# Designs tried in a protein design chat: miniprotein binders against q9k998. Part 3

Target 1, 230 residues: q9k998
Amino acid sequence: MAKEPLIRVLLIEDDPMVQEVNRMFVEKLSGFTIVGTTATGEEGMVKTRELQPDLILLDIFMPKQDGLSFIKQIREQYIDVDIIAVTAANDTKTIKTLLRYGVMDYLVKPFTFERLKAALTQYEEMFRKMQKEAELSQDSLDEMIKQKQAQANMDDLPKGLHAHTLQQVIERLEELDEPKSAEEIGRDVGLARVTVRRYLNYLESVGQVEMDLTYGSIGRPIQTYKLKQG

## First folded at step 13 (miniprotein)

Design g1
Fold by ESMFold2, look of step 13:
Structure g1 (fold): chain B 230 residues (1-230), chain A 88 residues (1-88)
Amino acid sequence: as target 1 above (230 residues)
Amino acid sequence: TPELEDLIDRLEKMIDLLEEKLERAEKNPDDPEEVKRMEWVIYMLESLIRYLEEEAKSGDPEAVQRLKDLKERIEDLKKKIKELVKRS
């Protein structure tokens, strides 16, 4: 019973040799399974909806289709999937763009097995933690359904967002003295990081929240959020 | 060891393909982007081979020997590709 479900990975890579190397790298790691591979972002979008992977390993510099456009579409359609980007470029502008799109990590080609292992190991730790927190939040919601709810204002929101939960996130943001990550906000409100990020992305899209990047001692930045000042 | 043997077989197939492609590129060097991609693949394969060799030392001397042989082929490929880039 205690066996953890495998993290389901979609590979999007147009070069067959690079694709096979990535497959070998991922398959060497316990905890992960490849559920599909595609050579284009268009096929990748179809497979993402069909297979509902947990994680996409995306090559953003493909000759026929811009991987940045793929990430944009994923975010615009509110598809709930994590992305680790693979890039041929290491310039600051490209990296900042990837981080603003909310990728979990980025790898510059060529990369070693050890680098991918580190990225996926770190992702797995976060994934397992967030999965546990999401289960606890769902239990709380199910308990509320068993009993009467106080009348609440429910607005017409994007799919997957609920007015009561949105209000809780807003109230927590109003209490902050400094920007905090989606994980930190989620712990305070009892919601998974992925869930909180969806609410924060909505609030940012309507102009109520600012996202800032904070760099730590671990080789990736973290996204922090605060209410927009006027 | 079945999973390790499968990986070693797949590594060998990829190295076979790289050797074939590089031999063609030495005769007819028309695509510098393909050469660059081969360099990337060689680099990535080398890292996996080193990792598997260290892992296999704890109980699979036949796998260690196969990985050592593949590592030598990788070193030869690295020399050839460097010479190819230098010539063009």
Scores: ipSAE 0.749, ipTM 0.901, lowest interface PAE 0.8, mean pLDDT 80
Fold by ESMFold2, look of step 15:
Structure g1 (fold): chain B 230 residues (1-230), chain A 88 residues (1-88)
Amino acid sequence: as target 1 above (230 residues)
Amino acid sequence: TPELEDLIDRLEKMIDLLEEKLERAEKNPDDPEEVKRMEWVIYMLESLIRYLEEEAKSGDPEAVQRLKDLKERIEDLKKKIKELVKRS
């Protein structure tokens, strides 16, 4: 299962038959859960604030408050939710308006299960990537805070690191045209992977080296390193 | 599987509902938008039935048979709604 959190979906659709079909479509997909359904934009605004969904599947042609007005209100109120629009109209004016409001995708009724699956699969890939990027950004900030505290307690090179060896690692990093792993860097400079990692961790902690996760093979990402652009 | 059985049950209920609504529309004129929504729902259900049939083919022959039966009912609905649209 990998235990990744399910993407929480609010359905906003006034026709009960179309609503039920949308429910069946979404529930067939394993990465998503429906946290609510509403038949109006007014109720949709209430449920969005109450339920805090990740994604709204929104029919833009509803009574009382049309879907375009709903999207405008969401954006004006700075509510952080993604929207996939469902529309009966395929006119270029409506589509351009939806795109300007930053919807993730739009679907024209009637649509197939395959079309919704494709839209939601693409959304899920983006959603999971954005989560990983946010986590990495937070980790980088946490490491900088640790670096500042370590700097207050240590003005010179940490015990066990040698200036000559550090310079060798820095010089190799300067020669790189792409990020490389600690093992690759170690082969290039004639140092054990463990030794090189100690120097790379230090360089990262003082903000001279950037670590990235590289997905170059099936499965686990590999930690790669490069000098920060000055 | 229980999830597949639930979906098939719900598909049956939706098809039951469509058959009822179409019978009413054949006898009394309804909102033209209702006919349009029935066409949309039929199209969407058909796509899910096709997808589930392919998925079930590998290990659930009872589900495959139920889905084939629903597929036949969908084809009958498509013919009836096409005739209804012609008369309008």
Scores: ipSAE 0.757, ipTM 0.904, lowest interface PAE 0.8, mean pLDDT 81
Fold by ESMFold2, last read:
Structure g1 (fold): chain B 230 residues (1-230), chain A 88 residues (1-88)
Amino acid sequence: as target 1 above (230 residues)
Amino acid sequence: TPELEDLIDRLEKMIDLLEEKLERAEKNPDDPEEVKRMEWVIYMLESLIRYLEEEAKSGDPEAVQRLKDLKERIEDLKKKIKELVKRS
């Protein structure tokens, strides 16, 4: 039976002890797996491309390349990965910068297992919701294709109308450069006026044809027909 | 539960390392950033130990005992690092 895929996490943290604790925290959660760890942002960029994680747990303060520079590179290169930031800084400027770059959450060290669990649980809920929405979007496209195929199926005609004859009338209407009467259309297609009128009335009822009254210089106005544009 | 046993083994290894580092820092405290990182790690480990102890409480008495032993070692570490921070 189908199984929910694990969320693939890359851990970027330079301190080996903090790295191991974060690894234990993440691995305790059933919906997640660590696919790699790095100690620098430079190697983090390499592994992000190689491993294609869903989520990066990123320590902002690393000696070779700061984490803010890493986030900037990820966003500037349009790499589609989510980031949860870990920071020792609680200053407003740093937090606003993180939010501006669209991190999913931020954690201030030290944090408890419960705090990380809450952040990852919230992230998992969103992650699964996005997968469901993507499936529904594909279903919406499939339904549009089905509707288009049903529109082309002429087997749904009212009694007394035939698909071949309807198609002849539609094709003649497509060739018109001005509205024409049922008599004129019938002459062109080889059908009696009353027969063509039955097809034209059907086409008007389903929204494919417009009827107008066209006035001559004298006499009664004549019913004329043309295709609707949409 | 092999996963729980692996976590407890890893917790023990980290606590062993913390005990060694703290003993060294008590004799020669020359890196306040390292002391601060040890405080963070102790705080974080304590939270995981607490969580695992409650999770194992009804079904794995051997794991509960191991976690209680680790909790005592964490309390000792907390006392030592508090005194170290006060002296520095």
Scores: ipSAE 0.745, ipTM 0.902, lowest interface PAE 0.8, mean pLDDT 80
Fold by OpenDDE base, look of step 14:
Order: sequence, then structure tokens, then C-alpha cells
Structure g1 (fold): chain B 230 residues (1-230), chain A 88 residues (1-88)
Amino acid sequence: as target 1 above (230 residues)
Amino acid sequence: TPELEDLIDRLEKMIDLLEEKLERAEKNPDDPEEVKRMEWVIYMLESLIRYLEEEAKSGDPEAVQRLKDLKERIEDLKKKIKELVKRS
């Protein structure tokens, strides 16, 4: 069997030690090869054009250039490259912006080898699937989108949110025919309203949940939540 | 495997560098960002060492011993950096 070509990775990271750790992590995975490294987004743009990587592992908090500006430039130039973002920030605004720019995944610093392995393994699965299939079925697309959304949801959770609990909230939201309140969702998943509200607010902030205000007969607007229909 | 040995050598080099940097930081605690970066690197390296140790359990006893030694060194670094952060 012809050995499938390795996924070509560009690392963009300003810290030499973090860059070396990321290198060790990626090189431990048999499906990947690092074709270059840069310490700046400007050099990253040069190397992206020169090397034409399949994937960029991008620190978005590099000095001198906002990694968000780098992603924007990549997209504005129609460069066909996938991006996994690395971030020290877990703020919903940054995450929402990253998702809008179509990043494949994002990792909060510090991340484990297992977390990067999970991200890259899923990316490889998607990458190989897209190489083999000239056309994706709706089910295949839905699976790929769900995987992207699930991973994006797991690691960069604001302090006091947990991936497992987020997944439970998402699964319950997927089963909803009609928008439900945080209290109803909380009862269904066995969580306090306040806890569920934190997850729902997060999901809303990343654009996965829509919040509607229903004005019941008794004066207080009730917030109801539903997954955004793509 | 030669690949595992090379990776262990790179881990050792990174830990050596961290030890040197930490000793400097203990003498001149003026860069809290550097300490934070070191803490991140230690966390990341620890994860890789644990993974390699688990993967190597059925393999080369020498590699397993080297990984154990690195794990001990990482634990010592974690203690030192925690103490440094408390003093800052």
C-alpha cells in the first residue's frame, strides 16, 4: 500500500521552548511532518506561501502581530491551509472570532500531548476522508462539522466549565424540538439552572446556541435556548 | 527505538534548560511571564513523558528508566516553580 503522504505542518510560535515542545508533540505522531517553524506571523505568511503547508499550528498571542490578523490575511488571500489555533486566552470573544475564521480546532495553553494528539488525529481523519471522497454525503459532512464543534467546545472552556458537562448540554439541545429554558434543560441533564446557564451562555457566545426571549403572561421574560440550525 | 531515544535526548535537553532557567529566575525573579512560560513548558513536557512511559512499558527497560528519571526531574521542577511563584 503506498504510504499516505504525511500532513505538512507549519509551526508559528514565538517562544523557542514552546516551539520545541510543539515540535516534539507533532513529530511523535506518524501522520505529520513539520516543514517549517516561524517566530512571527509576518515570517509565517512568507513560509506559508513558500512551503504551502496543509496545516498551521498557530499561536494567536504572538508579539507584534495578532494571530487573528494572521488568520484574516490567510483567508483574505484565499490560501488553502487549515489552522489549529493555540491560545492563552479562553475568552468567548476570541473563541467566537476564531470559529468565524474557520479554524479547525483551538488549544488552550498549556495543553497536554494527549490533547494535541486528539486534535491532530481528528484533523488527519478529516483530511484523509476529504482526500478519498470527491463528494461528501450530508451525513459525512454533519459528522465532520460535529467533530469540529465538539473539539472546539472541549478544551477552551471558560474556567469552571467541563467538556463532559458541555457535551451533555449539547446532546440535550440536539434532542430539542422546541427552545427550552435553562431550568428545563438543567432538569433534563441533572444540573442546576445556574450551571446550565453558564454552558448555554458559552454556547451562545460561540454561536452554537440561539437565545430567544419569551414573554410569558407573568411579566418576567424567560430565556429559551436552541441549537442554531446551520 | 532510535526515534524514542532521540526524543528522550531532546526531553533531557529541555529539562536541563528549564533547570538552568529556573536557577536564574530564583536569583533574579524579575520576569513573571518567563516563570509562567516555564510552568507551561513543564506541564506540557510532563504530559509527553507520561505518554511515552505508558507506551514504553512493554519495550526497552533502559528507555523506561530514563523516562522515570525525567519524570522525577519534572516533579522537582514543578515544586521549585511553585515555590518561586509563591515568593513573587
Scores: ipSAE 0.758, ipTM 0.912, lowest interface PAE 0.5, mean pLDDT 85
Fold by OpenDDE base, fold request of step 18:
Structure g1 (fold): chain B 230 residues (1-230), chain A 88 residues (1-88)
Amino acid sequence: as target 1 above (230 residues)
Amino acid sequence: TPELEDLIDRLEKMIDLLEEKLERAEKNPDDPEEVKRMEWVIYMLESLIRYLEEEAKSGDPEAVQRLKDLKERIEDLKKKIKELVKRS
């Protein structure tokens, strides 16, 4: 099978250290390649035209240019590029503006590797689907739209939980015939055990997940999780 | 894997840089924004290190040890930066 082409990513981040961390995060994922990096939105616009990336990972709080203005400019020019926004702010006004400009996802700084992995995995799924299908079925379209709508329910989630990652964990739990450990669930959804456990603990706290203790042969109780049957 | 080794080398370099910057910031606490950026970077790096540790559990013992050392270093940085943020 011909190896599917890597998704071409442009990083726009003014902080060299944050840029390097973002680079390390993206490069850890096999579906992506970084084709360029810029420290300003102005340079980012030049590189977007030059490199024609599939995806921009954009810091919207760059000191010289409002990242919202950058996104607006991209959209006004009808540049065919997807944007994942990185933000230091979680204010509703900024988020609403980002959603209006059709960003694929937004990440609040600081974000975890698992959070970026989740965002990029979802993006890749969408990207690959759109590459393979000349026409999307209604079901396929609904799935893509639901991924965008899952961003709207952030208001009630504890700090550092993300609605989409929560949904992925729930979907995986719905498919379980038997209770699984956070490690097993983490493998299945491509997230670290600790990350999945945070979501599972949240779901337990809101009464959607039941935690059981299984005593294996190794003497330490293993926490297993399943959806509560309502 | 060569890719993991390269990533660990980059993590080590980043942590070295953070240690140096944090030591400077502790002596001259003049840039709250720099301290905040460092706190973010530390948080992000900690997440990657944890992820790599989970992946590497059955891998090369040398890589596992290097990741453990990085985890200890990043935890120390996390403690120091939190203390600095409280004083600022």
Scores: ipSAE 0.760, ipTM 0.914, lowest interface PAE 0.5, mean pLDDT 85

Design g1
Fold by OpenDDE base, look of step 17:
Structure g1 (fold): chain B 230 residues (1-230), chain A 88 residues (1-88)
Amino acid sequence: as target 1 above (230 residues)
Amino acid sequence: TPELEDLIDRLEKMIDLLEEKLERAEKNPDDPEEVKRMEWVIYMLESLIRYLEEEAKSGDPEAVQRLKDLKERIEDLKKKIKELVKRS
């Protein structure tokens, strides 16, 4: 089978340590290759035109350039490139703006390797699907939109839930081989059981988490949680 | 694998750099942003080390030992940075 071409990634990150970590994360994934790195959006624009990457991993919080302005410039110039945004912001306004500019995903700093792997795996699945299909069915479009909307639904978090904390809970759930209790998940992420349970209940309500009741030997059913396998 | 060894070498270099930066930050506590960036990097590196340790469990014992050593160094960095943040 002809090896599918690697997805060409440009990294735009001003912090050299974060850039190196992002490089290590992306390079660990077999479907991707880093074709360049830049420390500024201006240089990023030059390299985007020069290298014509498939994907940009973009830090939105670069000191000299608003990453939102970069995305706007990319879209205004009709540059055919996908963007995954890296952000320290969890404010609904920023996220809604990112979604309006058609970012593929957004990662809240700090993020785990597993969270980036999940984002890039989903991107690769979409990318490969779009390469193979000249025309997308409505069902295929709906799946792609639902994946984007599942990300967008993180914007309408109930009062007292934070996107960063939600992401930490999701990341921990992604690492689970077996369903765990809210207490166990809470210990793992450094959160109170009650706090974690609010996030888990939210994730259950949006269909991302499955709750099971396990009956231990000591009579009280324990609620255990896992990600729904799509 | 050569790829894993290269990645472990890069992790070691990053941890060395973090240790040096942390020692500087302990002497010059006036950059809370640098401390925050270091916390982020430590968090991210810890995730990769953990992933590699799980992946390598059935593989090269030397690589597994190196990853364990890195994990210990990361845990020490996490303690030091938490102490620094509490003093700031």
Scores: ipSAE 0.757, ipTM 0.913, lowest interface PAE 0.5, mean pLDDT 85
Fold by ESMFold2, fold request of step 18:
Structure g1 (fold): chain B 230 residues (1-230), chain A 88 residues (1-88)
Amino acid sequence: as target 1 above (230 residues)
Amino acid sequence: TPELEDLIDRLEKMIDLLEEKLERAEKNPDDPEEVKRMEWVIYMLESLIRYLEEEAKSGDPEAVQRLKDLKERIEDLKKKIKELVKRS
């Protein structure tokens, strides 16, 4: 019977008028709250760490700041936050780059309220499902911890990775009958491609996951993953 | 509702600001990037006004009237900015 907690959103937008319109759009939707706004990517990195938002609405085209480098830094530092990109550019190269960074959606300015509502509604549906699964995974982990209290060390995770999310990725991998891409695994678990890839890269680095290359639809190989046998 | 009333107040403030900025741009057309951002904001505000008007039709005639008034101001802004872009 309890109401779901609000999704915490950080806005990164340098133009005050565009920022205010985005704020009005988001605040009209009942499942979301704005926890902060910044005008630069540098301030955005600081606020992301301080506020730990669930979602960032990021303006890619900021004349004084580079939004793509912000996303790159988030990925390189393994910060676990979802991103919806807002861009003035609709060229194929920019769009492909955003998709490879695993943004949840991208919006080309100018966009309507209906378009943002659709993107956030879809995101909220995924977010709520993942939140419920994380709670169940925590219970399962607690049961395993009771069994492991007689055992020595637990593995340390790199910053930006969460144990319950890692467990969800592992559980999905255990269910596979064939190797799958990070994007396919992400759809099954409800995580962005770049988020899942960070967990898969960790699992490969510790020897639990095997990565393979297969031919993709755009002429570059697609990375696929499966658990190592035995 | 109080929430709708607050949102309409904020829309009005944004439109006030746009009217002031557009009047300055008509007198001193110095910043094409600002004009482009105004076009974006006008387009986005129009979509929210349209959405709120449809939502309010079922039971809040005062809100509907306020939104219609704001929509007229948006239409005037669109005409002015279209002419400004045409001259440049």
Scores: ipSAE 0.756, ipTM 0.905, lowest interface PAE 0.8, mean pLDDT 80
Fold by OpenDDE base, fold request of step 18:
Structure g1 (fold): chain B 230 residues (1-230), chain A 88 residues (1-88)
Amino acid sequence: as target 1 above (230 residues)
Amino acid sequence: TPELEDLIDRLEKMIDLLEEKLERAEKNPDDPEEVKRMEWVIYMLESLIRYLEEEAKSGDPEAVQRLKDLKERIEDLKKKIKELVKRS
């Protein structure tokens, strides 16, 4: 099988240490290759035109240049490049601006390798889908939009919930024809009942999961869970 | 794997640099922003080291030992940087 072409990444980060860490993180992922790095948005614009990357990992809070201005310039010039933003600020104004400029994802500094891996894996799935499909169905578009929304909601996860584990629980719930117990879901995803119950309770609290009571033959009602049909 | 060895070598270099920078910051704590950046880098590196340790559990014993040593070093840096941040 011809190896699918690697996604071409440009890193824009002013801090040399953070840049090297980001490099190590991206290079650990088999779907990506770093085609360049820059310490400024000005150099970033030059390299974007020269290298024509598929993806930019962009620090928004560079001391000399507002990364928001960089994104604006990219969009004003109709440069066909995707952007994942890295931000030190979790302010709603910046986030709303990033969303308006159509960033693929945003990462709050400091972020873990797992968080970047999740962002890049999701991006790769989208990227590969768009390469294979000449036309996107409404369902495919809805999935892409839902994925962006789900990621935005992950930053507000209660302490001790992890995005990856939440996703595993959601994916398992999406496959359910019938409501299942926390114990059944836990067995299916390899998690303890108590752990799964925390994720299910979270999903219930945000209105994504419906809890029902199934009365088995042995008289005690079992709590069962299913995704809410919107 | 050669790729893992290269990555471990790069991690070692980063930790060496952090140790040097932290020692300088302990002597001259005048840049709170640099201290914050160091704290971020330490956090990020710790995450990668943990991931690599988990991935390498069945791998080369030498690589596993090097990753353990890096984990100890990064944990020590994490303690030192937290102490420095508290004093600032």
Scores: ipSAE 0.758, ipTM 0.915, lowest interface PAE 0.5, mean pLDDT 85
Fold by OpenDDE base, fold request of step 18:
Structure g1 (fold): chain B 230 residues (1-230), chain A 88 residues (1-88)
Amino acid sequence: as target 1 above (230 residues)
Amino acid sequence: TPELEDLIDRLEKMIDLLEEKLERAEKNPDDPEEVKRMEWVIYMLESLIRYLEEEAKSGDPEAVQRLKDLKERIEDLKKKIKELVKRS
């Protein structure tokens, strides 16, 4: 089987220690290769043109150049590169600006290896799908949009919810033929009922899950959950 | 694996550098932004070490021991940096 080509990554980070951590994180993932690193957006622009990376991991808060200005320049020049933004700010204004510039994802500093792994895994899935399909069906587009929305929603997760656990709950819900209780889903994913119910309530609040009440012959109504059929 | 050994060696080098930087910062706490950056790096490294420790549970006993030692070192750094941030 022809080994699929590795995704070519450029790292733009002014702090040498953070850059090395980002390098170690990306290199731990088998689908990626780092083709270059830069300490400034100016050097980053030069290397983007020279190396033609598939993906840039970009620090937004570089001392000399606003990373937002970098993204703007990339888009104004019609450079076909995807961007994952790294930010120290979680303010709604910055996030809305990043979303408007068409970033794939954004990571708030400090981020875990698991959070970067999740972002890059989802990016790889999208990247590989787009490489294989010259034309995307509406269903394929809807799935990609849903994944991007799920990513954006993962960063807005209520305190004490984790993206990885949310993904496990979603994956289990996708496999359900029938609506299940939070207790049943919790048993299936190895989580406490109360924990799973927090994720299900979140998914309901964002319109991804439907909650139904089932009345057994004896007892309190049981809440059952399923994914909304789009 | 050679890849895991290389990664552990790189982690050790980064922790050595952090220990040196933190000792300097404890003596001269003049850069709050440097302290914040070190806190971020420590947090990020801790996450990778934990991930590797979980992945290596059934692996090479030597690699597992090196990861345990790194975990202890990073926990000590995390304690020291938190104390430094409180004094700043």
Scores: ipSAE 0.757, ipTM 0.915, lowest interface PAE 0.5, mean pLDDT 85
Fold by ESMFold2, look of step 17:
Structure g1 (fold): chain B 230 residues (1-230), chain A 88 residues (1-88)
Amino acid sequence: as target 1 above (230 residues)
Amino acid sequence: TPELEDLIDRLEKMIDLLEEKLERAEKNPDDPEEVKRMEWVIYMLESLIRYLEEEAKSGDPEAVQRLKDLKERIEDLKKKIKELVKRS
């Protein structure tokens, strides 16, 4: 119905030449707007809170602050932002760490414009669908919250998690025939990917869900989740 | 469009900067990491230039010519980097 708003992007990169290339690459793509650029992870944290971007394009190799530490802080503080990582490292350990912290994609430097275009195009498709499904799920959550408020119950969930949403995620997991990614589960339930991932992380920490690395058709591993048996 | 003109202007400025940096590196020993970053930037710029050149061929001959000129300068930069690496 309405024209879709631009996806707001923050660029974090310490090298000014690489940063300018990243700016040109992103600005060429419709559907995106750059709301800020920073040269350090520390400034990146400040700008993330100030600007509230939808997406961060993050270069892992920053001399002042390790990019992995930045991602860890974002996730520990439950900041609702998607991250596409840019790395010079192509080793399994680094990739597994990035995936565990829930990056949407990773790009190995140097990368072509076509590669970034593909990553952002895929991200935009997912972002738009998840945003619509999150709106539908919010309506369902509002209805269930009215029912919960009418019924008192015990709730020992960690701060920031809601029983209704947790149950919705569990029910979807019970319906799955095969392990699915947080994005796929979120799409099916109508929740934002980062929101679903918070619940999946909790379920894994409590031992109800297991995360696995599944190799896709591109050869890059994808985090998938399923209910733990036993 | 104004956006395409701005991109071409910025591409040209980046290539100017790279040419200056490589000339300096040819005269003096340079940081291997900076040379590697220049190689990365050249590779990335080349990909955007090729994309814009194909996109512009249908309707903007002035932009196509500017992009072809930049593409030639990119090829020269690649040759200079190869020469620099051989002297190391």
Scores: ipSAE 0.731, ipTM 0.889, lowest interface PAE 0.8, mean pLDDT 80

